# Designs tried in a protein design chat: VH-VL binders against p56860. Part 19

Target 1, 255 residues: p56860
Amino acid sequence: MMTAEVRTPEQGGGPLTTEPRAPRSAPGHADASAPAFGPETDPRDIIRWALAAHPDLLMPSAFNLNGVVLLDLAAQAGYRGEVVFVDTGYHFPETLATRDRLESRYPELTFVTLNAGASPDDGQTPPDLYASDPDACCAARKVDPLQRYLKEQGPSALLNARSRDQASTRADIPFVEEGGARRRVNPLAHWTREQLEAYAAEHDLPVNPLYFDGFLSIGCWPCTRAVKPGEDARAGRWAGKGKTECGLWQGENKL

## First folded at step 4 (VH-VL)

Design c18 (framework fv_barzolvolimab)
Fold by ESMFold2-Fast, scan of step 4:
Structure c18 (fold): chain C 255 residues (1-255), chain A 118 residues (1-118), chain B 107 residues (1-107)
Amino acid sequence: as target 1 above (255 residues)
Amino acid sequence: QVQLVQSGAEVKKPGASVKLSCKASGYTFTYYYINWVRQAPGKGLEWIARINPSGGSTYYNEKFKGRATLTADKSTSTAYMQLSSLRSEDTAVYFCARDRWYYGMDVWGQGTTVTVSS
Amino acid sequence: DIVMTQSPSSLSASVGDRVTITCKASQGISNYVAWYQQKPGKAPKALIYAASSLQSGVPDRFTGSGSGTDFTLTISSLQPEDFADYFCQQYDSYPYTFGGGTKVEIK
């Protein structure tokens, strides 16, 4: 069984309770059609639409700059669902510290850490699989645990922090992606790196400190390096391996 | 405030067993492995074994396999090492230390002195 | 087993000196090396992980470098509190193994 650590909101004035939660409601919604979103659309309006169309909405996050900004905007828009993080066993300490700061700042949200306490030496995945087969490592430690959780929970949609300027593979992402097992909503698709940085600074959001040391896209330590001036933001991911995505958004592993 | 606090000194006869404890506080116990390392008087550090408190999985240095047994109690955030068939060369300070592999053993217990004599 | 050969076994230095300690692995271990400081009667204190990453709260006069088989710990300007034993450790493969240690003594 997958180990999950859950940080729930405080019950209005009372102590925190970890009572068993009711099963998710059977899928059903009155109007799933997406409005025409554009370059001037406030991300909070996209989130509000997503919540109305998909009350079972979940937000996976790796707590990179985009994820931190999305989390703040979602909380403002009334999101009170789960923020789902996968503990791969390979995260930088700065990433885990950023998660802890976010949990403290957003007590109204439920933070779920899948495979909590994950070890690089889990007995299932070879410790050096990241070097010999990074796709298999990504699938085993990140994609598979997340897909299993999503199958168990059955959300009709996911709230994602992707933006079009992060990588060439993301240049054409729509605000709402149809098809597959569930809808994917990208409220920040049209926001630039500069807008994200300005928003985070203005609202004193806890940003991963490695971001300011040139780690513009922060993943697991075996596959992340600081980018050089003029490099693509995701150039530091999978250096030397010809890969810019962890397989989460590719082929049969697409969410 | 992250700490590992170890049990007190032990004096044992050859052939006896000893069980040492290592109590964790100030962090989520299941997020880190616990290592056991010893240091004989005037000698270097020697790695004995590691346990994952989350699932209880262990890995032992072959030199200690069959004599050392690692366990962990999640309810009390305490790790244990039992060492059996004690010999005079087992006289050492025994340390517990947490790790998350890539990040090394970042927090160590104060050590437990085990003396095997007479 | 991976053998970690640490040198020198001891050295004498003065406050303000640059101190260099070397560690050599018997086979390639990428960057899976940690460095520890130990004072008499105390537990080891973590200084460096992943060959070159500084542990929280450790002064920046401590630097680690190297990859593969050859690793170095440098103290750029030795302070009175730095007189201690230092150990390297590989964690690439089980069993984890330590270098023999380097005693840094006052001149």
Scores: ipSAE 0.000, ipTM 0.402, lowest interface PAE 15.9, mean pLDDT 79

Design c19 (framework fv_barzolvolimab)
Fold by ESMFold2-Fast, scan of step 4:
Structure c19 (fold): chain C 255 residues (1-255), chain A 118 residues (1-118), chain B 107 residues (1-107)
Amino acid sequence: as target 1 above (255 residues)
Amino acid sequence: QVQLVQSGAEVKKPGASVKLSCKASGYTFTYYYINWVRQAPGKGLEWIARINPSGGSTYYNEKFKGRATLTADKSTSTAYMQLSSLRSEDTAVYFCARDRWYYGMDVWGQGTTVTVSS
Amino acid sequence: DIVMTQSPSSLSASVGDRVTITCKASQGISNYVAWYQQKPGKAPKALIYAASSLQSGVPDRFTGSGSGTDFTLTISSLQPEDFADYFCQQYESYPYTFGGGTKVEIK
């Protein structure tokens, strides 16, 4: 929320504040090979494989359309792990309300909110930083808290909601991505926005209302605008800055 | 249709307290902050405080800390402001207004007149 | 607190005139400025947010511009319904603060 800390106001603006503090289970089967997944593979089958290969699987989510659809499919496939959300202090109220609705709908899942600190109004990370240095702001409030949490928890794989039709930079993402610190699984790699919308409608999933106002990829409010007809879904992120990714999926910061 | 409807005019003695209401309709109440802003007769706008109805978190203008208290009732989509220890200088029209930060205060209530006189 | 200095405090104009109102912040506020119109006895009406973005339903004769410390609201061709008070507001930092207002009068 823009005016309050999500977790514990008395605790202060540390880089990590979570409700569950229990240690994670031992690493999973990182050496298991992925099956041949194709354009007709049910995402639930990919998720079930991932759970068998990586019992310590973790799911980061920003609760955009893809994330909401993945969460429902994962719950159906038997996922009972953590859903990790980074509260940057810059989220739209609509994003936080969507998270609250999802927590209520999926009581079988553990929702973890990483608090990057107090509201941007407090002067720790001025909103101007998004305009002048989006990379520095993204690193301080999103990338760094998530990377610290992942280093501490040590999951052998992540369950991600990326799909190939979201951006040109995502056009060739595989279902299972190797390299770096951990495996990344993309069960929705082959789903289109139309399929995601249809699934969400059919299952009455809580979708961020800003999505219907043209915010097809919802990030922090200082650097998110509605997309124009024919634009890439992520075109609204860091508008005018020539940036399409926060750094979560690039180089040394790749999850 | 999106609207904020405020309670009726109040007349109070110095030292009294007043509690104003702001009822939201036509949108999801928890998706927007509610601000309280006042305007003394013939003067400009002065921001008092802001509440997030989703979690109940508040931020107060230091000038009003200890005297203003904001609350919100999600079941009735109603925001409240209580102002205590009233002085004649508190005579003003009090407005509630919703915002979602970047978009400014896009919808305002009609205002509640509070008169403080002995 | 961030002080918003608005000028002029009043101006007289005729229908069809171009009207310019300025607002200066005591420190940098990027583009976190909104503009409001207020008619006597009525609540303020939102016109502009983020310095230059037009609110839904507001006529395109209203234009906002500026960044940092200097901001401007322009009415390109004043209409009879535009005679009102106008206020700028910063929302970069708490407490949110308003300019002193500009009265646009017929004459």
Scores: ipSAE 0.006, ipTM 0.419, lowest interface PAE 14.8, mean pLDDT 77

Design c2 (framework fv_barzolvolimab)
Fold by ESMFold2-Fast, scan of step 4:
Structure c2 (fold): chain C 255 residues (1-255), chain A 118 residues (1-118), chain B 107 residues (1-107)
Amino acid sequence: as target 1 above (255 residues)
Amino acid sequence: QVQLVQSGAEVKKPGASVKLSCKASGYTFTYYYINWVRQAPGKGLEWIARINPRGGSTYYNEKFKGRATLTADKSTSTAYMQLSSLRSEDTAVYFCARDRWYYGMDVWGQGTTVTVSS
Amino acid sequence: DIVMTQSPSSLSASVGDRVTITCKASQDISNYVAWYQQKPGKAPKALIYAASSLQSGVPDRFTGSGSGTDFTLTISSLQPEDFADYFCQQYNSYPYTFGGGTKVEIK
């Protein structure tokens, strides 16, 4: 089909349609004409733009509330790529059950579990490393496996479930983030916890039941506690250790 | 250069099992999924199952669940499909085909003929 | 399961003709449709992915269009090597399903 002609019946060429979506980009090419997204933008429109600009999108997920909501919105917007989960061996049984429910609910998506069947006693990592050196534990069991996978797959962008109200460190995240090895897209950057909860309830999404017991950010069981009223959602992670983010999301340490 | 090469023709009796192979070359084996599709003589295409060679995760057509088993060996870049409890209606050409979800099944094996007869 | 209804089952055409094959999904599958060509005794060959994207090495006389439930494969000027069977396939939802096929025969 030619792209040079406007659709009119009286012209010599065949009918052409104007596509309202973002221009198609080759895999790995950044779209310099990214639209101006704002506080009223439907996350599905951001996802549709991202798919057009980056057809090789991947979606890492830990299946927390944000991840579950993003997955549903992404499926509605036409995402059919991989949902990538890292089995650290230290997940709550409730987290693994939530993953299983999501796999059953979204047969149109491909779920990839890195290090499937991991256990706390893997023979490679000291069994108490999470207590003595949580950064080393996170690197070995989560960050390194994900980095290797992303390097091999080579996606030009990632679809992430971060929102601005999750923690002070996330307050200013943009919808489309540059820097690091690839672009990051945050379709839920502007959504509040209340909006996420309402959406999940309305659509009967499988939310990790620990969420309703005050585990607003769920990671490895040795390093996660319920948050107190008024604390950041991530305050329960690495409690007492002065840490709220895994190194993956800090400074220039982006994948 | 990119190719999938399948094992040779099989003749089996009803009730037997068969294991077919699909050897990949010319690309990074763990970068693509492998699908298995069959075609009965003079009929259309029927999707059986899909495997991710990196993690071994599989998705099966419910019609074949319990009879078909997909595996992959990363060291030899070879995918396998075992089909058990064979019936005469399993007589077909069986194809393997790689995909990377959005881009469809872009490379196919040549097919393996399986004949189930007494 | 998503049913893919392909029409016509067969057609006869001459070299130079414009050939149109349609495929209808029983439910919305967005743009996750591929088209394949198959010659006797051979494996299918990929032609189109994502409803309208041409596979590498495929001649531009092949075009795909459509979204949602209605899809079309068009061959703008049929060549001798185009006489074959054609199949659509949805890859929106598991199980993946194929249309019944269209045989394009010489007139």
Scores: ipSAE 0.005, ipTM 0.446, lowest interface PAE 15.1, mean pLDDT 79

Design c20 (framework fv_barzolvolimab)
Fold by ESMFold2-Fast, scan of step 4:
Structure c20 (fold): chain C 255 residues (1-255), chain A 118 residues (1-118), chain B 107 residues (1-107)
Amino acid sequence: as target 1 above (255 residues)
Amino acid sequence: QVQLVQSGAEVKKPGASVKLSCKASGYTFTYYYINWVRQAPGKGLEWIARINPSGGSTYYNEKFKGRATLTADKSTSTAYMQLSSLRSEDTAVYFCARDRWYYGMDVWGQGTTVTVSS
Amino acid sequence: DIVMTQSPSSLSASVGDRVTITCKASQGISNYVAWYQQKPGKAPKALIYAASSLQSGVPDRFTGSGSGTDFTLTISSLQPEDFADYFCQQYNDYPYTFGGGTKVEIK
């Protein structure tokens, strides 16, 4: 229980508490049980619970629409941890520009860019890997660098921007997810694309301009195309290769 | 013991504003929403608004939007509701109640009587 | 707004009676219903949350049931301290809305 004299700092970077101690009565800090969140729950309430339960919380982001909205809500909720972006070497220039605009808008947050170790120019990764072996491309340029960083930092939980509205494979994701190496928190699980778009417009958030050109789900340029009206948002990802998810959210590679 | 203690009775003239307090004790104030609910004499319960004390985010019943203002002071574990442009029909007992959505409003304040008369 | 229609508005009962109060939502609200007891001059007291879960410290003679649009609160053997007003509440959608109340009075 907090005393009346305890105050959370509002300065950028790092944890929100000045005292080096675990949250005293935080629900879920020592429990395996997920809190009871529902359709009316403000994402900021979920984020504040996550911060109290997991002071070492990290937020990976690809700076898609969901990621940008989550970032703004997290900053409002007092998140001052790391925002981790993987530079695969194949991002659209628009994605990198969106990252730069977000770094400028949220100086109170620490942005970390992980550079893929293997690139086409260094000879370690063949130039055609994205065309001939999309799974190996994903592993080398996104999954492996992120998993290595997370192993080094050792966060007990991640703050993710997934929502149930994104794809059929995500239709039933919980707000708090166990399994794998660490807990995952999905504050936007219950938000629709319409709510995300309205929120971003209302708050004038830096949104990747490719969304206005029909790219409803944005990844690396070799594996992304604009979707047709009525297509699933992820239909543009790995088009023609029978894949809708990177190995990041699957099996033993689940983050 | 978990409890919410509300400020004392208020008598106001039409057109005035009133600011009610709700002081929390026995739990971590920022872990629960605070709801404001009123009950006119001999009538049922009417939900006004909710605040999250952690960040100050609010949701208002449209009927009270523009007249009700919710705030919370984390340093004193106290929630406030200000109601402006008071009318005789605002005469009621005003309750604060904490909730954590799924678990309902499990703890209520004792209520503050507000009487609006000329 | 979701309208919660509570029945009956009042009932007369004797100690030891089984009392049933119903609440109907104007649209589907899953199981997001709470029940409250209120005695004259007092704040409401939480009895049930999530349609059927008993609040801490509430006697097990109180039971809640239902889902979707139809909900019930049952008191299996009415005690002297149970003469009070009872309210259902939905918390599936904003604004939160309450039923009109049921007065349980002595016969």
Scores: ipSAE 0.005, ipTM 0.393, lowest interface PAE 17.7, mean pLDDT 77

Design c21 (framework fv_barzolvolimab)
Fold by ESMFold2-Fast, scan of step 4:
Structure c21 (fold): chain C 255 residues (1-255), chain A 118 residues (1-118), chain B 107 residues (1-107)
Amino acid sequence: as target 1 above (255 residues)
Amino acid sequence: QVQLVQSGAEVKKPGASVKLSCKASGYTFTYYYINWVRQAPGKGLEWIARINPSGGSTYYNEKFKGRATLTADKSTSTAYMQLSSLRSEDTAVYFCARDRWYYGMDVWGQGTTVTVSS
Amino acid sequence: DIVMTQSPSSLSASVGDRVTITCKASQGISNYVAWYQQKPGKAPKALIYAASSLQSGVPDRFTGSGSGTDFTLTISSLQPEDFADYFCQQYNYYPYTFGGGTKVEIK
């Protein structure tokens, strides 16, 4: 059994616990076709549709700017499912602090941290794997734990915080993406970085402080640097490695 | 100014427990991990455990597992280490130190002397 | 546990000397090595992190180098305030482990 740190609505501001995670109840079968969404569609309407079509919806999050904005919009739209975070052992302390502020702000949600307390040495993954093989490191520490959890829980769809202006590889993502084991819903596909920043500021959302120091795309510390003015937002990821995406959004690892 | 201030010296009998405090100031407490390290008289430094104050997650040196308990109080920016079932060989200066992992332990407390004797 | 073997255990030097301290890990630890200075009755002071990165406020006469298993701390021109104990530490594997220390003494 996968072990996870879980904070439920019943615990409120209480201490976090680490416990084995049991599979969820079988998914509902209330599937519906997506309506035509456009540039004026409120993300909350997309989320409400997704909840009606997929009551078993889950939200994986790395708690970047997009993730924080999506979480707030989802809570407003009635989302009460799990918010799933993977502790890779390589997160900046600022990222973990942002998670904790979000857990305190949204006591009505269940926060699940997979591999809570992960260290650079988990007994399974070589500590230097990130330098020699970043894709294998991403698979072992982030993709594999998340895919195992998703396979056990069996959601028919995921809420993702991807937007079209994050990278050239994301420029054409649809609001509802089909294929593979489950649907992927991108309620923020049409929002710009400026809209996300304005929303977060207006609602005083907990934003990772590294964002204001030029870390426009925040991942694990071994592969993240601040970007220069005019650089792509993901230019700071895997600097010198010739890549812009972790395996989560590529081929067989696509969520 | 960034600093960690530790509680005062303790004298305990074998079998007792002790709870040490480490109060942080001058920085955002939840942005750094807190380590506990001890130094016995005439010996080197020995790492005990580490806590993430933001989430409360801990990692313990196996040698101290079951005897050491780390906690942190975000409202007071204070980390604690309780060490139970004290033995004479636990006589040491106990330090707390913050880290960001990659950046090492950059700020240390002044140390708390714990003497175990009867 | 990773064993950090530090050498020499002690050395005598004069102001202006180049001082070299070495640290060897029992297993590969990449570049996750820190160096600390400790004076009698005081807490350790951080000097170097990630094998070669200088901590804020530390004089540039202190340099760190190495990767994998072999690491070195160098003081290029020893000053009076540098007479102290020095420790290396690995933070790649739990438990974190320290070298046995090197005492740098006058003369």
Scores: ipSAE 0.000, ipTM 0.413, lowest interface PAE 15.5, mean pLDDT 79

Design c22 (framework fv_barzolvolimab)
Fold by ESMFold2-Fast, scan of step 4:
Structure c22 (fold): chain C 255 residues (1-255), chain A 118 residues (1-118), chain B 107 residues (1-107)
Amino acid sequence: as target 1 above (255 residues)
Amino acid sequence: QVQLVQSGAEVKKPGASVKLSCKASGYTFTYYYINWVRQAPGKGLEWIARINPSGGSTYYNEKFKGRATLTADKSTSTAYMQLSSLRSEDTAVYFCARDRWYYGMDVWGQGTTVTVSS
Amino acid sequence: DIVMTQSPSSLSASVGDRVTITCKASQGISNYVAWYQQKPGKAPKALIYAASSLQSGVPDRFTGSGSGTDFTLTISSLQPEDFADYFCQQYNSWPYTFGGGTKVEIK
């Protein structure tokens, strides 16, 4: 049974262990108030606040440009929690290669890959479900595994790589979202794509190479296309399906 | 068309420095790394260093660290390698090649011959 | 540094032959291997990346395979224009390193 592959700081660059993940025991301090963050706030200051308020903080990531930048800033700010990736069986090889580079670059972090080694033919979902029912496919392969893991681990907050300029639906996201099952912290809410690109270049971060071919938001290959000039960064996700957000971020509290 | 065009042949004395150029066209210069690779006469390929033209970040093969210096000029889409304290064993053809790490070095310059002799 | 040991150093072949070149890494490098062709007086030409992915414009008679430490380049039906030097390269770790090359010569 493949539950999760885990690369810990002691093990070095790659996932060598597959194991069930036990629930974490320590609750975060969810009642700590957020300070007034503004357009000049260093994301590392937001991350440091989040770590102090929520020692059990987790960082889900699909390793897009924003995620890679956030990971570097978080490591600098003292983040030593889990970086959680869901293997859907439909990732581009470039995405998996980007994960490998990040695991090697940040040995101080624990990388958790849920459903590691997933394939299109996993015996549980029809291999062409993405074409006939993309919502059911997303729920079964990405949303459900991540939500089960988060319920089991019980973090009081998540560190997210969302920024306001990624899509019209994200234009007004705050630095700290209250309510629901847990807080969501968006340290990059105020950073532009230009600032993210400059930061990644200055620090030679391993950006998914498809980004430079117009894949500004990279998900599974059946549901991702390159964006046209002037389109929102997430316009290529679920093109023609009337969808810009996965169920992970929908509703009053999804994550 | 995507191409890298390198500067012309150089003849140098031992102890001199040489600065080679690699001019990119047909693509967004800042979206690819530029590598420098050399090949001594009748020998194999040896990787020297790589630059990210966007941020200017560099990585050097330890063998060349301190002697090789990579720079890039975004306004002219040109990468440069300076190699100092030249020795006879630096006689080689020097290539520039672009990469976006995962896809290998997909486009190469034509090479610049550097001859170091007394 | 990762050492790439390429074999054979040279081989003689005829048009239509199947040619196999191997490359062995001194440690695991996943699939981060590229293959290049070089003709006399010319720059290397990219053939394969990620061990098995064909570069744009490269004939499908060229096939790459392998993972971990053992990699192979195969030319299924050698053509006159394929007589050249071939090099493997790892890009898993810094510094990037090349194999010693294989010269494919006419019989």
Scores: ipSAE 0.543, ipTM 0.809, lowest interface PAE 2.5, mean pLDDT 85

Design c23 (framework fv_barzolvolimab)
Fold by ESMFold2-Fast, scan of step 4:
Structure c23 (fold): chain C 255 residues (1-255), chain A 118 residues (1-118), chain B 107 residues (1-107)
Amino acid sequence: as target 1 above (255 residues)
Amino acid sequence: QVQLVQSGAEVKKPGASVKLSCKASGYTFTYYYINWVRQAPGKGLEWIARINPSGGSTYYNEKFKGRATLTADKSTSTAYMQLSSLRSEDTAVYFCARDRWYYGMDVWGQGTTVTVSS
Amino acid sequence: DIVMTQSPSSLSASVGDRVTITCKASQGISNYVAWYQQKPGKAPKALIYAASSLQSGVPDRFTGSGSGTDFTLTISSLQPEDFADYFCQQYNSEPYTFGGGTKVEIK
């Protein structure tokens, strides 16, 4: 059973509603071709194209620096769709506080929190899975709940906050990515961490406070550490586990 | 040692302006906001404004908007507050305090006493 | 503006007493409440953030609790150095606002 906590634009200051999500009613426009985007393209122009091509566009977010910057740019570009967060049951309190701050700042957006089968307290997810099987940890607590929701909602495209400088595995991501069940749009593919930091500071965006303690890529507390000087931003994820990606961007689990 | 060190006491006449400083040490200056808070003699604490030293963005309490101006110099790790058109009601101890929103104001300066009298 | 109503404005207590101070917000502020201690002639010292999280170096006899609109600071066994003024503060939304303060005096 999948339950979601939903805050609509009308309910921006009101109580959250917790209920099963209904399937999406709007069809996608997956046939539209992407224009030639380049190193000088404003991310907002990429987002505007994506909205025109895919009215059913969704934005998954873990509310890391990239996600917060993308959310602000998307709101400016006219995005009024869902921001989808997976509550794994293992998030830092700082991450949940960052989500709450963003919900307050963007009342025009609908924030959806997914709790389906990922909670360690549900009796279904083993409490030490992060230590014994990090791939299963990611699949059970993040990938499976998100894939289930996306299958139910059926968006033709996702708006993602990935950038090329986050890790060697992301160095070649295109602005518009095909494959799997839907398009993935990466408006921030060409932005550096320094540009993202400058943008967030200039616009006083609520960045997860752990970021400033060296948590450059923040996931679940059992699988995240601060990075050392000279390490990739994602080096703190699954440290010592021989893993660089959660599986969201691999094989049949690719979003 | 994380510290905020503020400038010395000021005595001003009504209508004058005053500029107070708050020098940070022992941490990365651009990773924290600097807040300005005042306390009139025998009274409670009143929040004036906040600055993000990284981007220079500011937020002012409406009561002080147009009279208070916050700036920050990253090269010297120093935050400033200028308060103009001083009145006797502005007599107070003025504090600077850092925060990273979630953790509250964890480190405070020692305070600067401003006395406004004719 | 969010109004923080702090009670009591003053209290007298003996060393070893359990002291409770309450703050009520005029609207819901989740857990974005901090508590500060201030001694005469000194700057405020942070005690608690996020309603219940203890600041580094603060003795564990200080505890914070509450969420939404009702918040409490408790000192489980008052020590001589705890005679001071105490203030709550909301940081849910700007402008940040403080309670009126509670003076804890020796009996």
Scores: ipSAE 0.591, ipTM 0.823, lowest interface PAE 2.1, mean pLDDT 84

